Miniprotein binders against q8h113. Designs and how they scored, part 37

Target 1, 357 residues: q8h113
Amino acid sequence: MVIYHRKVVFTYVRAKRFYHFLNIEMVTDFKSLLPVIDISPLLAKCDDFDMAEDAGVVEVVGKLDRACRDVGFFYVIGHGISDDLINKVKEMTHQFFELPYEEKLKIKITPTAGYRGYQRIGVNFTSGKQDMHEAIDCYREFKQGKHGDIGKVLEGPNQWPGNPQEYKDLMEKYIKLCTDLSRNILRGISLALGGSPYEFEGKMLRDPFWVMRIIGYPGVNQENVIGCGAHTDYGLLTLINQDDDKTALQVKNVDGDWIPAIPIPGSFICNIGDMLTILSNGVYQSTLHKVINNSPKYRVCVAFFYETNFEAEVEPLDIFKEKHPRKETSQVAKRVVYGQHLINKVLTTFANLVENS
Key: E = the ipSAE of ESMFold2; O = the ipSAE of OpenDDE; V2 = 0.75 times the mean of E and O plus 0.25 times the DockQ between their complexes.

## First folded at step 24 (miniprotein)

Design V6 (at its last look DockQ between E and O 0.58; V2 from the best seeds 0.55)
Fold by ESMFold2, look of step 24:
Structure V6 (fold): chain B 357 residues (1-357), chain A 85 residues (1-85)
Amino acid sequence: as target 1 above (357 residues)
Amino acid sequence: SEKVEVEIESDDPLLLEWAVLYIKKLAERYGAEVKVKRENGKVEVTVKGLSPEVAEKIAEMVKEMAKILGLKVKIEIDGKEYPLS
């Protein structure tokens, strides 16, 4: 696909830009580590008219810019979501995945359920390789008919487990918090790109869709088991809440090396996606990442994906084309309709699931 | 209650501060007290007020972090060296 070719070009450009800018200590900063960003100054001013002028916001914006230009992954601390809530999300997810398969299958993914629900171990593939995980797929709910025939296949409520009993209420609270946090981080990213705070809240972006994958990785007794094959995320921004006593997430750095993303307690790991790459006119590039499991211990990861509006036609924003012009020969012009792409991925994934089940 | 003492050495000051931040966030999870002493190329982090189970958990997580980052580290629980292998 055209996306793969564009990523190869972006990887080279990122590495070249990195070398011209970098001294030895800065190279070390992004070769073996992901940056850690305390966003509390951003959040304190995020709704204020004068947020762009605040010294604390300016400092956070600079850190976001460096992280997004370089590795596209960073830890977020000072985010205001309690450690208790973050851990309870993982604890209740562990409780669900510990249930007998018969109980988990009660909420199995089906077309009638809007392609929402439980996916058993071993039926998911990334780039042709089997992913050794199980999952619950959740999507933003919307009224019947809102998105016409395109959205019809994804209509319906999410299938939340009845056990643990409080799971639905917890996760719906968590989703609201992640949605607000993502919007506020994107205000900082918009400033980092040289725009107003609100460039990602325009007409096709202010009613964001979201996806959540609630993922369980069974324990393994051998090295380098693929929990999730190498990929980039499609949307704008991902918030990752994972068990923090084992390291399995790996991120491809600017030198092309896979580095481990050690979980920091109480943080989110945050990364940019393909739609942000397009909207930023290629200034920020989404990053390949994978999950390699080496632990006999069961591991949970709850990934929240902040997306565009369902109906969005995604192309570079004019302000970022002006601020960050690109050479026409290196750019592939492709208008992408987010909702249609999502539905195509959902249908393809399910067809593969049925074929391999 | 038990304490965990971590001594970390590195020529990279960003690695030292990253490790300090990691240990602080880990200690914060358990409501533990943290003291940090910084020297050029070295930090000493003391985490206090721990149950034996939590102290061992923290020591093991710090050990794994240090192994992944290739950091030179010394870990003690109540003055006794925690094995790195």
Scores: ipSAE 0.733, ipTM 0.911, lowest interface PAE 1.0, mean pLDDT 85
Fold by OpenDDE base, look of step 25:
Structure V6 (fold): chain B 357 residues (1-357), chain A 85 residues (1-85)
Amino acid sequence: as target 1 above (357 residues)
Amino acid sequence: SEKVEVEIESDDPLLLEWAVLYIKKLAERYGAEVKVKRENGKVEVTVKGLSPEVAEKIAEMVKEMAKILGLKVKIEIDGKEYPLS
């Protein structure tokens, strides 16, 4: 009796779930596009205690979960920030970078200014390579001594351009709106991880720090000029407002390919940072990205980084360790003090300033 | 006022809907009216109420998007073909 072992060939028919639902479910399967997420259903319920049970919230949460698992980058639309404000931020940023160098130097970044202000082209280094951008570095302002000796390096007011005159008030309004938006997106991400909406508002996150980089990329007549070297972001969430007429941001997908992040007018590009990777118990990995200057025209980008508390000892949240248990050998177990990490990054970037001055 | 007409052909419905979203967002930015006709594997997007400068800008942005994505597109400004090369 010859026992024929029937090899059950499980043909995994990957059912292409054509989600035909009304919102453009850009199925993440297009390896060349970042997912677009309309977050308006999430925002409409962000203050509701039962928001997790809302069908519109559940749909957005599912899109956020897929985006954070598959690519760590997504477009955000329906975010409630006016297009006029988003565009005015870029316009005023162009106007500042068009100023004479001597006028940009009125807000020059210095150690005595708490490493706040304008950095000239060639000051920023990523992985030992010079970046072809200029920037204004801004950080959340805090009272002297609030963050002890660690925070002392960043103590001081932001150095806002005096030309255009309205720039400060515009950017302070923009920072507030980006802060509120980031918090609400993180409520969706918290739900996507199987927590409450408020896991990212706990003790380590109750007084979130923020960083903002107002970046100017000079026009180039050469291909493959590195505007910003390949890196991951350190924080929780990044909101990118960029010029709509130039594709420069490149995102490394799961296959290891560089995807061009084509700017969608009125959208943010959103990405997750290394701190969210840790807090999620490594469920969501921060994604490597870079900027290539490929236009003869000047390009601006305003990156808002929503962070943990400055003193946060970042470790996986208990709820996410429970929901997403990992074997002890996961590299995610590194406790990182966010403020110390930020200071080390700042000091490393500026050590190169003193040697090249 | 000028019009921009964009014809897009693709067997990927996701790529078509992304391109439609992109053009709609361009039109929204400039306060322009958008009409979309969908056929199997083909979309025709018409943007109306544009200045000449904005029409050319939209055409160039659509051209660059199509180039990056490898999309087959035809672009017309007021019924004149916009060069893709």
Scores: ipSAE 0.741, ipTM 0.913, lowest interface PAE 0.6, mean pLDDT 88
ESMFold2 (binder alone), look of step 24: mean pLDDT 85; pTM 0.838
OpenDDE base, look of step 24: ipSAE 0.739; ipTM 0.912
ESMFold2, look of step 25: ipSAE 0.665; ipTM 0.894
ESMFold2 (binder alone), look of step 25: mean pLDDT 85; pTM 0.834
ESMFold2, look of step 26: ipSAE 0.645; ipTM 0.886
ESMFold2 (binder alone), look of step 26: mean pLDDT 85; pTM 0.837
OpenDDE base, look of step 26: ipSAE 0.437; ipTM 0.799

## First folded at step 25 (miniprotein)

Design W1 (at its last look DockQ between E and O 0.57; V2 from the best seeds 0.00; counts 0 for: pae O 1.52 > 1.5)
Fold by OpenDDE base, look of step 25:
Structure W1 (fold): chain B 357 residues (1-357), chain A 85 residues (1-85)
Amino acid sequence: as target 1 above (357 residues)
Amino acid sequence: SEKVEVEIESDDPFLLEWAVLWIKKLAERYGAEVKVKKKDGKVEVTVKGLSPEVAEKIAEMVKEMAKILGLKVKIEIDGKEYPLS
């Protein structure tokens, strides 16, 4: 008789996600929503050396810890990026994807362009399945030879749409803001892991790479069209800016159920990547997610991926090995060269471009 | 200027607060005035200062949100019921 009660109570206590909405700790069994985190208290102290002692920071850190443990996805509000800029990014992205195919091809992705530019519908594959999206693939620009022979594959400028003319300048501003935001969220995550605010600014993280995918999902009249196949992100953090009027992103929860990531206007959806899983000594697991095209209307999503240094040999940080010791030499102990992993992913995705051209 | 009135019923106070936050953030995007009345298990949200196009867009988005969350909702645009089917 006694053994049954402990299992039910432990399942019930772990299923109680503490969602802090507007300073109300509501313990909801709502397995169906991602946590919303107002990070404004963290941002207000992000440059303070004693930020870890601030009560507002401590509250945000506790929310980040829970979100990263329980689901690996959360909404970010209070992020300080203007709604006008967030919306203008989506609006101009719609305008680009509405252009004639010949106009989109002016920035066509090619190996000679360092795999930067426009990818047509049906070129992207996830786990051997064709994705129903088009995209502009962007990467941090770097000097020729900066990243040696590994980086050579990605050498070149980003290919920005020339229509509208303001697109480049807008997106460069947006990238800077997303970079700063990602760094500040990672200070909170570093504290949540029991480190200093700066564990993710060390030698392997001091010159963070970034990837940005500007994604267009065509309207569909069929159910369950795969816009983007199920995957984890490889980086540290992803910042998702999506259309507010369509729910397409699906996140696999701890129970194995697919939950819809309903857009909150003016929010980012943030998720953790595989590199953060490694660096955290596997404390925070990257979460499987997918995109299902389920609207007859065109949908845009701008995904910003904040990464390690390009040449980073990613292993668990010593501080997090100490704070979170693991008995098993789990798959987390695999040293991964980030740049090599990225290149392998790019080349695998584009191997199909050469066969279908 | 058009108004959207949303009545939301749920025994889950979290879902009610989430839905209210979501509608507020949606209204902020359009510079709209939001009024919220809370009752036990029920929230009445009024969004004002909308164009006809934006009012319809908000109503459709609320309908979709409610469907996804399994929320019981009633939506009105200028006192006219917005169809949920």
Scores: ipSAE 0.414, ipTM 0.779, lowest interface PAE 1.5, mean pLDDT 86
Fold by ESMFold2, look of step 25:
Order: sequence, then structure tokens, then C-alpha cells
Structure W1 (fold): chain B 357 residues (1-357), chain A 85 residues (1-85)
Amino acid sequence: as target 1 above (357 residues)
Amino acid sequence: SEKVEVEIESDDPFLLEWAVLWIKKLAERYGAEVKVKKKDGKVEVTVKGLSPEVAEKIAEMVKEMAKILGLKVKIEIDGKEYPLS
């Protein structure tokens, strides 16, 4: 008997391609909206040895894969961080930015403060264009000497305001929650790329550095004021906690169109960064985004950046080179470690701040 | 207590689903009860258990979301039409 039936195999393969084509059309409607992903099934199983086989995890992983391939931005719901905590972070941040300028300057950025602290409106530039925002810059704290001479520049405690009271305790709790959430989302992303859950928890990735920018955008009476110029994020993953009643974030889709990222109450906006692009061997691409302010109301945005280890030399992970071979992405050796890049950026930003103060 | 009723009309089922989700998340913030009635091409979302101040706030936020998305909506607070202009 003939075991192989070429006509049957061809018909089956063509029919499956047709259904895959139809499925892709129904799921690729991210041209004007960002996907919303309920990650609670992922979080429920993320510590289980067999999480990759759970049907709920498989569904979330599929949504993460599609979002990261198509737009690089998505809303996260079902994340387990209380709405009260998320809102209190923004409420206390509003209270700080409402203080007189002299009070905010008590925590101003200086080299002596490890380049941590407050920056006034109008001193930040993105791609040579002035950004209309103020901010507090925060970085992971680390023990003296841990990162050698390069890291010494950034040593020191973060500068937290004394007013409002409890701000430091609130933010440190929030940072821990964002770090844990980011790690768990990255387990889903690792599965989406075809790896084990822990590919982003290897030797150079398991002790992540983080950056947090606490940003205030003044209200404007004009249209299209640049709050933050177009850029991509450098690290692995960003969690954005922003005011819900003001839409200003715009995201560039794969067709080159800018789409609004309307805040969804109780969600984080989440996006991938340049280091994830490299680690994934180019499968996932970091996404240009900007803040254009058209609102007369003051807007707060707390951005948490989950990074590699400070000392990481970033290159495509071997598993993803094997799963997603792309010669162009693997032909050039890495020349800059993450920590060196971060310090160079910090020093350049501060020099520009002083020059334009 | 007051209620906000939102009728959403669109040929795009993804856009309808997204908008309904958005309203559910907004209502959840205020601990409000949500009921959804679906018709072909239209969805009616009812948010109940609101103070007058919160009902007005929700209606305004829905108006803004709909404007950004270009959605056809009708908004009522306790049966009274909420102005979209």
C-alpha cells in the first residue's frame, strides 16, 4: 500500500495555510489599537515546572508573541498589583510636582548624588529636540564597589522627596512589584520566542538593573506640544503607569503610522526595548514612541525600565540564534556592555542638562 | 444611585470588544455594576451604582475615548442624553 499520499499532503498543507492566513488577518488588527493581554493565567502558573504546557499559559504566550512581533506595545491586565497602589503612586507624584520649585530642587540631580534626582521643565532633549516635561531620575541602588570604576559614578542612594511623606516607602514597594511583574512577563516572552521560561534569567540577566523615570508633563493650551520626542527604550521591558484621563502617548506601528495609546484604567502599558531586540536575535523589534501633549491638564507618567545585569555584554542568545537564524543580526560582535552604555548616556544627558540650564 | 448607558455602533468587532473592555475597566475602578447587551453591530453597556458626580465623570471619559477612536456612541445618564459636542 502507498503510505505517502502526495495529493493528500499537499491538500492538507494548503488548507492549513489558508486557515492560518484567515487567523492572521483577524488577529493583525493592531494598526489602530494596541492589544490588551490578561496575563493572570501566566502568573498563576509561572512558578510551576510544567507551565509551558498549561492551556492558559499557551494562550497568553501566543498573544505576547503576536504583540511583540506586530507592534511591540501592549496593555497588561490581570497583573495582580492593586489599583489603589498604582493610583497612589500617581497621586503622590502629582503632589510632589505641585510643590514650589525650591522644594523640588532639594533633590536636584548632581554628580555627588549619583546623577539621581529632580530635573526641571525644559532641560531634557530627545534627538536634539526639547522635551516639555520635568522628572525624577531613579536607578537601582547597589553596594559600593559592586560594578567597579564605571559604576562608581552612579553609586549612591536615590533622592526621594520628604514631601509627600511616605513617598520613598511607597515607591520602593512599587519598584519591587514592577521588578517581579517584569520578570514574570519576560518568562512568557521567552516561551513566545521558543525558549524555556528562564532564558532571560541567565547569568548576565538574572540580577537585572532597573531605571525609573517619574515624569510630569505640564498642561498646554496649544496643540501638539512635544512632551517627549520619538525614541525607543534601551532595555528589555518597560512598564508605564500613567494618568488614565489624558491620552498623549503615541506608538509607531509596523506600517509607520502613529497610533494613540489610550490609557486603560488599572492597566500597565508595556513595551519591549533595544536589548530585547538583540537578545531575541531580531525577532522582536523595539518600537518608536513619543509623547504629544494636547491637554490643559497636568499629566503624570511613572516609567519603570527593566534592564539586563549592569555588567552584561549583550548579544543574541544562542537558543534564539538557533530558533530564529538571522545572519545579519549575528555577524557583528558586541562592543559595548550595558553598564558602559548606561553611564555614557547618564554623563551625556547631564552635560546637556548643565549646558542648557 | 445613577447609571450610565453607552450604546456603541461599529462594523469592526475588534473595536467593539476593545471599547467594551475599556468601559468595564473604568467601571471596575468605581466598584460599579456592569451589564452588556449585544446586538448585531451594536453593543449597549450599562454602568450602575454611581453617584451623580462619578456618573458625569464616566460619561465624559467615555466621550473622550470614543472621540479618539472615532466611535459612534450614544451616552445617557439615567435616560437623559449626555451631549457629545
Scores: ipSAE 0.614, ipTM 0.872, lowest interface PAE 1.5, mean pLDDT 84
ESMFold2 (binder alone), look of step 25: mean pLDDT 83; pTM 0.805

Design W2 (at its last look DockQ between E and O 0.63; V2 from the best seeds 0.00; counts 0 for: pae E 3.2 > 1.5)
Fold by OpenDDE base, look of step 25:
Structure W2 (fold): chain B 357 residues (1-357), chain A 85 residues (1-85)
Amino acid sequence: as target 1 above (357 residues)
Amino acid sequence: SEKVEVEIESDDPFLLEWAVLYIKKLAERYGAEVKVKKKDGKVEVTVKGLSPEVAEKIAEHVKEMAKILGLKVKIEIDGKEYPLS
């Protein structure tokens, strides 16, 4: 009996001493708020081979480790993407969703378009329930046949709005910046897991796929309208750019409570996905989240999903199996082909498009 | 130019720091000057250089944030109390 209490107290005292040493007696009651992480120290060293030894990097890595263990969601500030660009992305997204339905249909999502383009309200389903949002679904573009027969379903260009005309160029710039940011955050997460900065840049991750959902949530006069049903993200990281004037995203904490993800202007909300759960040998669990439409005003959200290689057979990385050995062949040991999983999700979501057309 | 004055009371220093960060990020979006005074369990945040429309927007955002977090707040626009109900 006595031995069990000492280990728990030592872990708690080490955590408290580490918190006390960092002068962060913020026992953040992570029950009520997502952690805010200024990643600027990490970004300042992201190209340095010795970045792991930098005191600023070590602090950010410690914040990332805690956030990924405790809640799997965090705010990112100091990310280096201009507020003007972040806001312009949302503004132009509002402008698109305000267009007449016939104009939005010019970029209608279709199987022949590689499931790229505009999805009308009520087409998306999460866990068999209809979601109250419209979206533009975008994917990394690739050459025909690059991803074989699996990739064939998603082959094609992204369908960008032609109004405003600058939308394509803006979003392509934004995608590049989100890609670079995601890579750099993953260097911090790799360090937090006790690897090198580059564990998420290996063979399986060297040509990362991405998904982007440009989402519009209609205004509602009813409480508890499901904008997006409860789910985990499948990828490595998600970067959420949302309207700052509406709290709609809900995150399930470790206690099982739904906490509101209040938008901080100029921040991203970042979360981890199921692929990162697998790769980390289950150290970092993807967190269940949902969107509740609770405003009479229209709300936009741009979600960028940073993924593995399209053909990646996702399994726990050897370094993380060594650092974080697990006794149970838990569900984390399931080898998942990312591209096949994505295609199955797309086909399941859009199976209803064919029946209701 | 209008000013927004926010008084926040909480025994949780984390909630106070978070609320200050939130207001700073709101002010940055609008190019406004922020002044912060901290006391034990209390923060006074002053945002200056606002248009009337922006002052109301900031006040509404702070009101919503405070409601969600269960924070005790007082909001004033140019010394006039902004209604929390």
Scores: ipSAE 0.544, ipTM 0.838, lowest interface PAE 1.0, mean pLDDT 86
Fold by ESMFold2, look of step 25:
Structure W2 (fold): chain B 357 residues (1-357), chain A 85 residues (1-85)
Amino acid sequence: as target 1 above (357 residues)
Amino acid sequence: SEKVEVEIESDDPFLLEWAVLYIKKLAERYGAEVKVKKKDGKVEVTVKGLSPEVAEKIAEHVKEMAKILGLKVKIEIDGKEYPLS
């Protein structure tokens, strides 16, 4: 039977006609490129009670919906965070990673430091393969005792570099801006799912935890060095601020092919995580991605992860179960306790670091 | 001040628009002015107000983007063709 041949011809003809009758700027398939979304109309209205009816917001929401249904990755421009701050974050990170190893070790990850701090190159593994990067792990700080015995493991202050001296203050400003930006993007995503703007600001979500990984990739003289093995992100939304010199991030598309995420100057790369998959009742699904390093130059990536409340019991939101009901035989997301999973991952990661030291 | 001129050819209008946006963002980083002319299946992008060093950086970034995307491009710096290897 010629089903394969007719399917290929039929889908090609439909896609071509659809594009012809709609708009030259319509994106019908993200097979080889990640979409670029100017979110400035969303941000202009994000605090307005009538934001859902604004024509500019509606356009952004449509683009978010398509990106999140297809590849789960997109560039964000018009985000309102100054290019100076975005670049200074990377510049200071370069300066820290250029320090002698012994200086970087002064903020080394330890249990006493709440599992916060510096990891040397080569001690991280993904799926049994060595990741060729160094990093600083940072987590939202919280008052002692706030999250009971489970949260005790992660208590304590972040270990910020003291050199450059301005590092802590600028990064805390950056984190606040990334938190606010992520919240506003999630308002657009909530609308895209058919909810109110605030479905991701309910009782279990309105005091979000966050994670930041500040990552350095040493220059290499060989091709295809694994900087970070294939994975999905656990939280709701990730904002990636990376050097523009070379393409290293790759994203797996719906066909199973790896798409290069070419750095666009002044943008964030943004993607959805596993908790958003659960909360959306599976409408949006997190996407495998990896870092393959071919750059002879040292490169930096600062990844900000916007999460749920630490104590959140994460399950599909009722509004999205109602609007997007699953088939009886479809796999459904189970209830997950975010903080427990985070702590398990932190402890497992640290045990692996010790084993491979 | 130098200029970089990029001619991009593709039968995919999405790829053309994406490539133009990429070049605009590169130009914004260096405070450069951009002029875009769209023609049947081709786009001509001119980036002006560049130092020689920045012009070469922009040309190299455009070259790498085009290789990754499989785009047919012609790059000139002040009228001289930039090699595509």
Scores: ipSAE 0.394, ipTM 0.799, lowest interface PAE 3.2, mean pLDDT 85
ESMFold2 (binder alone), look of step 25: mean pLDDT 83; pTM 0.810

Design W3 (at its last look DockQ between E and O 0.38; V2 from the best seeds 0.64)
Fold by OpenDDE base, look of step 25:
Structure W3 (fold): chain B 357 residues (1-357), chain A 85 residues (1-85)
Amino acid sequence: as target 1 above (357 residues)
Amino acid sequence: SEKVEVEIESDDPFLLEWAVLYIKKLAERYGAEVKVKKKDGKVEVTVKGLSPEVAEKIAEQVKEMAKILGLKVKIEIDGKEYPLS
């Protein structure tokens, strides 16, 4: 009796990543690049009720679906925000971080300021490790008591730099444009998940919170300095505006390798957050990323986080449970109160500020 | 006004398109004119109308991009080779 051991050759079908670059479907094994998506066709139809039937929208939706499945990070071009404004935001941010420390301290982050304002280098911690960056932390402003006792920790105005004087008005304009852009990208993502364009504008998302971190990374003469520790973002969508002359952002690909996210001038780097993972019934996984300070030059990054409603009890959307049924009540099915999660993160990050004051 | 000439060689047309897009976006950042010549496995990108400072900045950014991506490149500023090492 010759026992033929059938070697089941598991042909690992290497998922050929189809990177659609402009008009060419190229199957690239290139695990080292994030996809670039021109979203201009999506934006041209974003207010049309029949946008889902537009051929240009369908193409962008297919690119978004692939990017969110494969890596959870992509470049956005054709986004309609002027390069002058994008660059002015970075320029003004450099100017602020170049100010004397005593002047930066005029907008010092404090608990009484609702954890809004400037944090010095080494105040931020990621996974118990000190981050080598300084920042201005901003949050959507809201009326006192709007979000009850949970929101009380973040109550207050944003603390904008008074030098230069135009900084506030610039950033308020930028926040509005990033909010509108994020909403429109999420219409494409909603279509990519097989929903209507408006699944991310429902009850839990009608009054979206936002966070903005204006981050300064000091120049270093050492390799592998952690500017920001490895994490996932908590929100729906992140828009990253960074200096174009320094590659510091690292993204963990599906193979577990760290790939450098080379900044493309005039682009955003966009990534999905943990709340989008939950809402999508775990179809789109948030991607682990970090920042390595690897340049002797100062680097700025403005990260805009488009979030759920502050009080949103985030669970998988019914339409996405139907379209993408899962057998296991995986960790994705955990109901998370977004505002409570944000407050816990803030209080954990700044716990050491209260002990050293 | 200075010019930056970049020759890129790769058997991966995706890498070539990405590199061309990157250089176009660099040129747009500075309001510079871009010309692209494509051949099989080779692209020649010329950026014109640059200040000396901007030409060096573009050359350095292209060099860094090429190093990160493992791309074979040749960079020239006004016909002078820009050092890759």
Scores: ipSAE 0.796, ipTM 0.930, lowest interface PAE 0.6, mean pLDDT 87
Fold by ESMFold2, look of step 25:
Structure W3 (fold): chain B 357 residues (1-357), chain A 85 residues (1-85)
Amino acid sequence: as target 1 above (357 residues)
Amino acid sequence: SEKVEVEIESDDPFLLEWAVLYIKKLAERYGAEVKVKKKDGKVEVTVKGLSPEVAEKIAEQVKEMAKILGLKVKIEIDGKEYPLS
């Protein structure tokens, strides 16, 4: 029998310190709601040499630890990115996807464009099922030759929409802010795992790669249309900026039930990925999630994926192997080369696009 | 200048706190004033300084949030009950 302690607190005003004292998040188990974490204390101290000792940081770190152990998804508020910018990103994306099909095709994905650009509705598949969305694929740009033969496939600039005219400048500003935010959240996650703040800024994160998928979901007149099939994210951390007047994202909880992730205005939804599972030596597990559309209205979602270095050979970090040894699994853990996996995914995805076009 | 009043009832204090936070974030987006009153298992949230268009948008979003969570609510715009069906 599980007791959620909801009977011990009857007045929110009196319960403010009571919540912190009882650790109400822990007793709730997040079966039907995702945690909301105000990270402003973390951000205020994230560049300070003694951030790990700050009482506000300690509180945020505890909340990150519980969220990452219990569900792998959480909202971030107090993140310092303006609501105006978050909304402008979606507004301009709506404007692009409203253009005639022939205009959108001017930036279509090709091998010559480094596999960057527009994908029409219905050509993307997840686990063999068609995804009812259109998208723009963007990747961090890098200098020719930087990543050797493996990276040559993905060389070239992103294909940004020219309409609206300000699209590129806005998105580059947004990407910089998301990169900085992700790094600072990962400092908190490193502390949550028992490391220094900088365990994810070493050799594997010194020059982090990123992926951005700019996704449009057409309105539907049918229930339960798959906008994006069930999956886990590959990288370290994902920041999700989506239209917040519709709920379509679903997250699989620890009981195996799908729960809706209601967008909170002005927040990011944040989740951990497969590379973080590996780096943490399995302490944090990435979470299955999907997008199910039930709305007649068009919906945009801008997903920012914070990744390892392109050439990273990803394996459990030594400090986390020592602090969190594997207890029930084989000690034979595979190394994962991030860039090779990304290129394999890009090439197989493009081959499927050609076949289904 | 219109107002939205939301009465929320639950014996789950985490759910009440989450719902109040959601409404505060909606109000913040529109620069609206928020007042919260609490009385044994009920919370009344008042959002003021709204255009008619924004008031209806807030009421609809609160309605949808409450429906998804199975949350007991009563919503009014300028004293007129907003339909939940």
Scores: ipSAE 0.661, ipTM 0.888, lowest interface PAE 1.3, mean pLDDT 84
ESMFold2 (binder alone), look of step 25: mean pLDDT 83; pTM 0.815

